# Ledger of designs, part 2: VH-VL binders against Cell division protein ZapC (zapC)

Target 1, 184 residues: Cell division protein ZapC (zapC), of Idiomarina loihiensis (q5qx64)
Amino acid sequence: MESESHWLWLFNTESGKLSVKLSDTDVFDTPYKPSQLVNIHFNEQMMDIEDATTFQIVSETLEAYPADKMPCAPQNAALNATAWCRFGRPQMPQSWHFQKSDISEWPLERRLCELNSGFDQGLFLILDTDDEFATCLLLSEGMQLSAIKSLRQYHVIKVTLNRLLPATVDLALSAQSNWGQQLA

## First folded at step 12 (VH-VL; from r4 with heavy chain Y52Q)

Design w4
Fold by ESMFold2, look of step 12:
Order: sequence, then structure tokens, then C-alpha cells
Structure w4 (fold): chain C 184 residues (1-184), chain A 122 residues (1-122), chain B 107 residues (1-107)
Amino acid sequence: as target 1 above (184 residues)
Amino acid sequence: QVQLVQSGAEVKKPGASVKLSCKASGYTFTEYYINWVRQAPGKGLEWIARIQPGRGSTYYNEKFQGRATLTADKSTSTAYMQLSSLRSEDTAVYFCARDTPRYWLRGWFDYWGQGTTVTVSS
Amino acid sequence: DIVMTQSPSSLSASVGDRVTITCKASQGISSYVAWYQQKPGKAPKALIYSASTLQSGVPDRFTGSGSGTDFTLTISSLQPEDFADYFCQQHNSYPYTFGGGTKVEIK
């Protein structure tokens, strides 16, 4: 990736803020607190090929959706996703915030999901899945979890797979394809 | 330096089982997935299954579900594949291959074992 | 299962030639294609992943391109060590699937 190969991870050791230097004049700040990140021992470090590849694929995945269906700028989501995949601290699951679904397995290729707190239903980007858990990054502008708690955009939460719902945007695309073939 | 060293060639009769091994070195065994892929003589590659050695979690190609069993021994950094009810069309070279746990990059195999030839004949 | 249709199945070439191998996926797979080189009696060797990312230690005469369903591996100037079989593989979804292969032979 020609443009991404010039990007630098920045870490302010005083504030604990993780950022990406995109150009001489353009710096992207991630929203993550130092307690959410692994120990970072540099002030500045080149984004490696795996980071750059992750950014590109996440960007392309989100850009393939209609812009009016995405509650986020794809580039911002991809930068935060790449940052979390590289520097995010392992999390304990917090499934109790969310209503259960019937799902016990999640297809590898399904990169978006929704979670329902009973107060709100948000769109998430999946950062990781295994046979039991999914690590999810909020794409919606915010999500109320309880009467007094909210999750902010781009923040990360881990849940058991039986909390995942298919994303509405993916269901709409699948329904269009199925109906088209059904009529043929 | 990353290495995957596989067990030696096997000759089996139809209906038998075979258990193949793949010993990993040069990296933290529990951090990466191990995949099993086979190649019949003069034919292409076919993915069988993968295991996460740290947790023991597995995922199988439906074509091999019920016949293939993956295990891992963390203390020896060794992955195993057992294939049961062997038939002549199971004659192939069987490879183990390493795969990154990184979700958004997952599914390509950066290091491969040397392969184990399994021959199934009457 | 996603079918990867690879072409050609074989080709003859000389040292210094430009070689192009294609793969077509039966459905959209984003950029999730890897390319492997395999020499007789040996295991495959990874060349490219995510359609265009070059694996460490692979010469830059190998390039990958494409997204969606159509993918290409190009060897810009064939070297003696490049005579081998080549396979594409989708890594978008389970089960992972491979193309049928392309044998690159000495002309």
C-alpha cells in the first residue's frame, strides 16, 4: 500500500494517547484510554505491512456498503480497527449487556453484526471471532447499554456468539439477491 | 526460524485409520492456527481442517466432517490429524500449514510442513 | 463452497518472459486471495496474500492484483527458479479452496 506505508503510529507517553500520523499535517487520534491498550514502548513507529494490509481490507469492506447505510466514515473505522487489532488489550466478555440470539456459530466472512441492549441496537465491526466469543467495534455514533451506561463510537466490547445478530445491511443485500434468483 | 516437521510416510489398507503428526518450532505454538491440506497425485490442493492449539478449537471442511479429527499437544508443540475409514482416493500427500490468528488477515498459510505421503491400497 | 477457476492449466515460457496467471472466484471474495509456488516433491511456498501483499522474502518480480472475483499473478521477468506449479487460494470463508493450478514449464 503506497500511501499507508508512510503512516506512523504515534504514542504520547505523557497522555497515553495513540494516534496515526497520516501526513506532515494530518494526525488521527484514536479514542482508546491507556488502560485499554497494551504497554507501548515507542513514541513513533512505522505502520508495518500487516497493519497496512488490515487497514486496506477493512476500508474496502466498509466502502462496499452504500454510504447512506454506514453510520461512520469507513476510513476512521478502519484506522481504529487497525489500532485495536495491533494494540488493544485482551478483554473480558461483557455479554450481560445484550439480549441473547439463537446463533451458536458465526461465518468467517460475515464482518458486520448488530447487538441489542434492550435500550438500543447498534451496528458493529467484528475485530475477532473464535468458537465462543466475538470482539466488536461500535460503528454507530453511540449505543445506550443501560439506563446509565453508553458505549461510544469506535469503542470495543467482547461478547459470546449468542449475542450476535445479522447486520440489517447484510440481510437487505441477501434478500435482494435471493429474490432476484427466486424469480429467474 | 519457523519449522513444521511432519511424520513419515504411511501405507494403509482401505477401512483403516492413520494419525499424522506435525511438530512446530521457532515460534509460540499456541498463538497460530495449524491447518491440514492434502494433495492427491497430479491433483490440486484440498483444505481439510484447522485447529487453534491454545484452546483446542477446530473447524472442519464438511467433506471431512466425521472422518478427520484434529488434536494438539501443547507440551510437545505437536499437532495431529487422524483420518479414519480410508479409501483409495485418500491417497495423497498431507501437509500441515501455519495460519495467523489475526482475524482480518486469517486464512493464508505462511509456513508449510514437508508433507506426509499416505498410500491406501489393497 | 467457493470455486476458484485458475487458468491456464499449463504454459511454456523462457527465462526473461513475462508470465500471467489468472483466477476467478465463483462469488465475491473481496481481496482475500493468496498465491503459492510449488516445486516437484516440495510443499507450497506462499508468495502473496490479500490479493497484492507480497510475502516477506519473495522477489518483487512477483505481483498480485484484483479484487471481487478476478485475480492475477504476474511474474515480470521469469527466472530459472520460477519454473514450478502455481496455485491461487481464497481465504475469505470456510472452507478455504484452491485453484486447479498452473504448471509453468521450460520452453
Scores: ipSAE 0.797, ipTM 0.885, lowest interface PAE 0.9, mean pLDDT 91
Fold by ESMFold2, fold request of step 17:
Structure w4 (fold): chain C 184 residues (1-184), chain A 122 residues (1-122), chain B 107 residues (1-107)
Amino acid sequence: as target 1 above (184 residues)
Amino acid sequence: QVQLVQSGAEVKKPGASVKLSCKASGYTFTEYYINWVRQAPGKGLEWIARIQPGRGSTYYNEKFQGRATLTADKSTSTAYMQLSSLRSEDTAVYFCARDTPRYWLRGWFDYWGQGTTVTVSS
Amino acid sequence: DIVMTQSPSSLSASVGDRVTITCKASQGISSYVAWYQQKPGKAPKALIYSASTLQSGVPDRFTGSGSGTDFTLTISSLQPEDFADYFCQQHNSYPYTFGGGTKVEIK
């Protein structure tokens, strides 16, 4: 893939489609509707250094996990995460879809979580947290939320912190570390 | 230009409280975190706490929990830190510093106030 | 709390020298290191964040590198204005913590 400093945001003002031009021949389309995005007034804009840095660190974070444990291509997740962090409109929380947990606060460094709708359990990338809410991007291919509603991969949902579960991939790695330390 | 202007030097006795101010200009005050960091004479830097002025949410270094209180006044674009039960070890320069709202880049401070010297002595 | 161990605590150098300062974290912090310059009586000034991203207005003779636990600030050709104290800081997790500092002095 080309250097992030050469990447361009593309916005089709007629269709409202947000994309990243990766090269002369490669364009990455985000799945976000215009109603989910802030007002965008350019057709083309260079990805700034903060956007490039966000892409880099999200990519590196996801690539640190074993590839067979991630339900997504890390670069695709990072492109969508970067797009949302830059252009996503504040979301209304939709916590009612998800079962509660015992968590009242979430460590800043814990960047993955899972949510359980009672119908399905999905792996999410955290895009933002505060003392009440987390904004989460679905990494799993899809997630049933109710009998009639599903969330598609890379779509974003906002929930109260007490819906967050530790990601299974993180629990497995922690258990291996604790077991090794216990034996030593 | 982004600017953080802090209140003047304070001299206090042990057991007293101090309230420091940090007036922001040149950016949207409610969109960025304000952090407080101190530096004792000849010492390194120590993070105290941060506030998101738009939501009023705070997070404190456990070392200062119960003694430090952060507030913000959106109408004057001013952040405050009150530190109570002062000891001689609290003698330091206290800085306010701005932090990006971008979750994946957060935690580093792009603009700093000039600092406020607090001296605690008998 | 994550301990940031910075070395050396001081060094002497001449204008034009290449200077290297290191910082080691007590646990993995990904790329979440910032570097600051501080001159006497002044507030710190950010140089680098996220290990290697140069802050706007900072000369490109400043370079940051590293990931995980081992991080380096390099000044490729020291200038007279670069004699100062330098601090690393992890910004991975609360509480944010700083290295002990490095004083860069004129030889």
Scores: ipSAE 0.782, ipTM 0.878, lowest interface PAE 0.9, mean pLDDT 91

## First folded at step 16 (VH-VL; from y3 with light chain S30K)

Design z3
Fold by ESMFold2, fold request of step 17:
Structure z3 (fold): chain C 184 residues (1-184), chain A 122 residues (1-122), chain B 107 residues (1-107)
Amino acid sequence: as target 1 above (184 residues)
Amino acid sequence: QVQLVQSGAEVKKPGASVKLSCKASGYTFTEYYINWVRQAPGKGLEWIARIQPGRGSTYYNEKFQGRATLTADKSTSTAYMQLSSLRSEDTAVYFCARDTPRYWLRGWFDYWGQGTTVTVSS
Amino acid sequence: DIVMTQSPSSLSASVGDRVTITCKASQDIKSYVAWYQQKPGKAPKALIYSASTLQSGVPDRFTGSGSGTDFTLTISSLQPEDFADYFCQQHNSYPYTFGGGTKVEIK
């Protein structure tokens, strides 16, 4: 965690670009438009301990999966997730893009999910959930939502819990444990 | 300054109910979860349940499902736990504790009330 | 339910000693461990969360480490105010569960 104490949030007040300064020569740009972010009044701000801890845990969570099962660089996903958790504006739900599931509750430990638009099925990182909604960050390279709309990697969408599907890698683990439930 | 102030000690007979209170101050009550944890004499800590006061949504340890009821009064910034059908093994100190709204950091308790002793005896 | 197995259940130490307390989770909980200090008749006080993040106002002689199933709290140089009970807690999954505790007493 000491290496993250030198990381800075950068915000260009003219362009509205939010970035992380990782070193004197390395800056990570987030993809978020100003309309997706809360009002930011600083040009530079040190990443606080809660942000650093969030980055560490998200990164660790993604790195625990086999690398060939992750469609993203875990560090990049964790940086964008941390940025959204700190600066993302609450979004209107857009559940109508996605097919319903029969899930009524979502386990706290299940941090990945999949969503199915009927055109595509993408892997997402859950950034927040309450008892009604989940805020999800796309880990897949891209996802078609409709005939004319796509969601880009690391972009965020909010849905009701009844749109969430268990992630494929997590289903493989669950199937090993519950193999006798469906015998009909 | 964040503070959680709990109601005073209770003595109850088996089969009775108890309702404990936890008054919060120094932060936005509706944004943070309130958890309830108990500690029986000579025993460790046991998590009972949590409530999100803004929505009133609850989640209970299965061990207490049907006996524990969490509520919150937003106007007084007070969380409540009612425990019914008391038994002697429910004798414990009951704590309320605050939990962060940050999803990826949730589940650890940064501020605790002073505890309320509940004694269940004939 | 995730079982947190804490050891030792008690220990005796002198001021200045290095003290190590361990917790083992019954399944992978990533880094979702918190550590608490509790003095007699008082509420627990958070020391560490997410395995290694020090809570504000806690002295840096307290160090948390571990990931997966094996976790450690270390007090590098025990002070008189550190004689207390210590508990680990997993915060990965509901229900949240605690270790059985470690009593640290003066030798």
Scores: ipSAE 0.808, ipTM 0.881, lowest interface PAE 0.7, mean pLDDT 90
Fold by ESMFold2, fold request of step 17:
Structure z3 (fold): chain C 184 residues (1-184), chain A 122 residues (1-122), chain B 107 residues (1-107)
Amino acid sequence: as target 1 above (184 residues)
Amino acid sequence: QVQLVQSGAEVKKPGASVKLSCKASGYTFTEYYINWVRQAPGKGLEWIARIQPGRGSTYYNEKFQGRATLTADKSTSTAYMQLSSLRSEDTAVYFCARDTPRYWLRGWFDYWGQGTTVTVSS
Amino acid sequence: DIVMTQSPSSLSASVGDRVTITCKASQDIKSYVAWYQQKPGKAPKALIYSASTLQSGVPDRFTGSGSGTDFTLTISSLQPEDFADYFCQQHNSYPYTFGGGTKVEIK
C-alpha cells in the first residue's frame, strides 16, 4: 500500500500512455488520454516525495472505510488520483450531466462526494476544489450520465460545487459514531 | 531560493488600521497560497487567513472575519494583509507563509517571511 | 475549531537524550499534522508534514508518527542545535490550528 522508492512514472511518447512501474513485472496503466495530461517530457521518472505522500494519504483515507463499502481497490484509486494530481490538465466543467444539490459549502476535509445524473449516482474522490469547481475521480465501477453516455471508473470530471452530495458512506459512518457515543 | 520579505515594524494606536506587505521571489507567485499567521509575545501561533494570488480567492479565520483583508498584486509579486480596528491584543509578530497548491498536501507552510512586529499601544 | 493539545509545555534534556513531544487533536484529522521548530526571534521552520513526511534538509533524528488524533514528534538523539520551541499544527480543516508549543532546553 505504500509507494516504493523504486516506483517510476512511465510515459510512452508514441502512444501517450501514462503508467506506474511498481516492480520488474508489474506495471499499472492509467486510463487517461494524452489530451487530458500536461506535456510530459520523460519516458521514465522516479516518483518524488510529494507524489509518494499523496499516494500514501489517499490510500490511507480510502482504507479507513470498510472494504465492503468501497467499490474500488484503494491502491488503484490512489495511483490514479496521484497521477491526475501530478499530470492532469485543467478541464472544462461538465456540470450539466448532474442534478443540483442544496449544498452551499464544501468543507476542506470532506474528500469523498457523490454525484447524481438522474440515471445513476456514483461515488467520487475529490482531487481538487476551488471557489467554484471540484475535480472528481469516479470510484464506482461505472456511471451512466445520460441515455447514451457513461463515465468509466477512475475517469475524472469537473463540476460546480452545487452538484456535490455528501457521500453515503460518510453519512453512515457519522451516524454509527453518534449512536456508539450515545449508548456508551 | 524561495524568499518572502516582509515590511517593517509598525506602531499603532487602538482603533487604527495597519497594512502589511509580503514580497515573494524565487517561485511563481500565482501558483502558491499565501497564509498569514501571528504570534503574540510569549505566545503560540494563530492562523489568520490565506489567499490564492492567481485567483484572488480568500478564506478567513472566523475570529478575524470583517477585520482582516487579504489582497495580492501579481505585477510586484506582493501579498498584503490589512487589519482594522486594532486593539492592544493585536500586538504580535505577523508572518506570511507559503502553502502548496496540491489539494491533498495543502495546509502546511514550507517557507515563512521574517515577520513584522505590530505594536498597538496607548 | 480543532483544538491541538500539545505536551509537555516545556522540558529540559541532555545532549544524546531521546525526546518525545505529543500532540492530541480534538477530532480525527487523519494524518494531517505538521511539526515546526522555532528558535528565539526567528520564524518557524517546517520539520514534518502529513504526520511523518520529513522535509528536505531536516536531520533524520527527527521522526513523526501517529494518525487520527494522537501524534508524536521524536528526536532520537538530542543535539545542541535542537534547543528551540516546537509546535504541532493540524492541516486537515480550516481554520488551521496550532498546538500550544513545547520549549526544549538543553542543560
Scores: ipSAE 0.802, ipTM 0.885, lowest interface PAE 0.8, mean pLDDT 90
Fold by ESMFold2, last read:
Structure z3 (fold): chain C 184 residues (1-184), chain A 122 residues (1-122), chain B 107 residues (1-107)
Amino acid sequence: as target 1 above (184 residues)
Amino acid sequence: QVQLVQSGAEVKKPGASVKLSCKASGYTFTEYYINWVRQAPGKGLEWIARIQPGRGSTYYNEKFQGRATLTADKSTSTAYMQLSSLRSEDTAVYFCARDTPRYWLRGWFDYWGQGTTVTVSS
Amino acid sequence: DIVMTQSPSSLSASVGDRVTITCKASQDIKSYVAWYQQKPGKAPKALIYSASTLQSGVPDRFTGSGSGTDFTLTISSLQPEDFADYFCQQHNSYPYTFGGGTKVEIK
C-alpha cells in the first residue's frame, strides 16, 4: 500500500525512542525502552519492503478476527510487531512466569497464543518461534505475571513452547466451523 | 552476491544413501534457513525439509521423515541433505534454497542452488 | 497438506499480451503465496511472495494479487523472455506445497 511505502522509522539517538512517521502530522511511538532495542545509528530510515509486508500481513491476520474479540487495535499491534521484528534485542527465555502446557509442537500457521501466569491469562501475537522457543507480544491490555509484576500491552516475552496455549479466539472459530459441518 | 553451489550428479542403486551438499556464500550462513526441494523429471516441485544452520534445528515433510537428514557445517557454510533407502521414484533434481529469517514472511525461497541430479536405478 | 490447484496447465500467447495464471488453495492461507518462474534446465526464480510483494530485480510487469484461497499472477505485457513454467507455492503451513505449474509458450 501507499502508506507502508512512505513510512519512515524515526530514532531519537539522545532519548532512544523508536517511532514510525506515518504522515507529516502523525507519528506512532513504540513503547520499547532503549535497553530493549538493538543499537540504532540512524535518525530516519525508509521502512523497507519486508517491514511493510510484515505490517500488512500482521494487520490482515488480526483484522480477520471480529473486532470485539481483539483486545487491541490491529494497526497498533502490527506496528509494534514490525518494530520488534526489525529492532528488538534478542531476549532470554522467561518461562518461569507461566504454567506449563502439554504442547510439544506448535504449527507454523498458528500466529496467536495464550499464556497463563496463574494470575492471569493473556492473548499474545507470536513474533518468532523455533523448535524450542516462542517470542510473544502481548495483545491484552496488561497481564499480571506475579503478585508484584505485570507485563504491559505490546511488550515482548520469550518462553519455551511448552508454555503456549491455543488462543481462545482460535478455539471458538474452530468450534464454530465444526458445528457448521455437523448441522449439515 | 548470494550464491548456493551444490554438489555434482549422483548415480545410486535402490537401497543406497546419498548425501548432497549446498555451499553458501555472499551472506551470513547462520542467519537464513536452508530448504531442500526436489523435482522429478517432467514433474512439479516438492518440499522436503528445512534447517536453521545457526541452531541446527530441522523440520521435515512427514513424507520424508525417517529417510531425510539435514545437517549444516557452520565453519564451511555448507548445508547437507542425506536421503537413505533410495528408490527409483527418488530420481529427481534436488535443490537447496534460501529462506528469510523473518518469521512472518518465512517459507518462500529467494535464492536457489543450481540443483543436483540424483539418479536411482538398478 | 494444503493442495494448490493451478490453472491453466499451459497457454500460448503473443508478445504484448496480458497473461493471467491462477492458483486456488484447498484452505485459507491468508496472503502466503509465492510465485516462481522456471526456465528449462534451470532452478526456479522467485517473482512474488506474500501474494503481492515483488521480489527485488523482478520487472514490474509481474503482479500478484489475492488472499484467502484465490490467487492470481498477471504478466501485463508478455515479453519473449517470459517463456517459462510458472509455479505458485503456499508458505502458510508445513509442508510447503506447490501448484502443478503453468507452461507459457510464446508464439
Scores: ipSAE 0.802, ipTM 0.888, lowest interface PAE 0.8, mean pLDDT 91
Fold by OpenDDE, fold request of step 17:
Structure z3 (fold): chain C 184 residues (1-184), chain A 122 residues (1-122), chain B 107 residues (1-107)
Amino acid sequence: as target 1 above (184 residues)
Amino acid sequence: QVQLVQSGAEVKKPGASVKLSCKASGYTFTEYYINWVRQAPGKGLEWIARIQPGRGSTYYNEKFQGRATLTADKSTSTAYMQLSSLRSEDTAVYFCARDTPRYWLRGWFDYWGQGTTVTVSS
Amino acid sequence: DIVMTQSPSSLSASVGDRVTITCKASQDIKSYVAWYQQKPGKAPKALIYSASTLQSGVPDRFTGSGSGTDFTLTISSLQPEDFADYFCQQHNSYPYTFGGGTKVEIK
């Protein structure tokens, strides 16, 4: 994989695909439709330093978790996250799909969350938060919302904070840290 | 070009309040966060609070909770910080600073105001 | 609150010297560290964010490195305009916190 500084955003007007050219032979396609994207006025555009940095930070974050606990490849998730952070259309909240939690505020440093639909529980990457909402990227290989509706991996959904649950993988890490401290 | 222009120096007595302004230009005011940071003489930098001008959402350092109030006027692209119950230890240069709206890059300040000196003395 | 321990508090160097400033976080803050330069009577100027990303317009003689708890700002070849105070800052979590600063003085 070439340095992020050489990566290109690609938008194909015929297919409506947003992609990242990683090298002469490596192109990553995002799953996002044109209707989900904004501010795309190019066919090719060099990835800027902010996007590159976003990718690096997201990748670093995801790679910190045990691979067997992650339902996705960090690189793919990071690329999709980066794409959405740059070009994603602001979403209307769809909180009604998910069970309520006791969360009223979400700490900045907690970058993963889970959502429970009552049918399924999925792992999400936080893409954005404010005092009321969180925009989340599905990392799990799909998530059932109802008997007839499911989300695909890397689907982006906006929900109120009171739908967020701590990620199981984070709880596990914190538990390990606490035990380590007690033994030290 | 991005600019943050702050109001002039203030001299206050203990117990008084001060309201500082920070006029932003060169970018979409409602999209970026405005943070306030102070620097007391001989001390380091201290983060006070941030505001998202578009939503009016604020987050405060607990140290200043109840004493600092951030507001923003969208029509004039101006952020304000009011600090009440002033003490001598509040004597400092106060800066407003811009913070990116990007969640994964949030929390650092790419542009700063020139600073406002606030002196609290009896 | 996350404590950022910056060292040294001051150093003397000559033009052309390699200068290294370190910042240690009291807990793991991943790569969420920014570095600033401040000259007397002026506001801080952003140099680095996300530990290693160079802010636009900043000379590439400035480099940031590190992750977790240990971070470093390096000036590969000190220039006359680089004599100033430098600060690290964590942007991992609220409240944002700064290091104590490093004064880079002319030898």
Scores: ipSAE 0.927, ipTM 0.954, lowest interface PAE 0.5, mean pLDDT 95

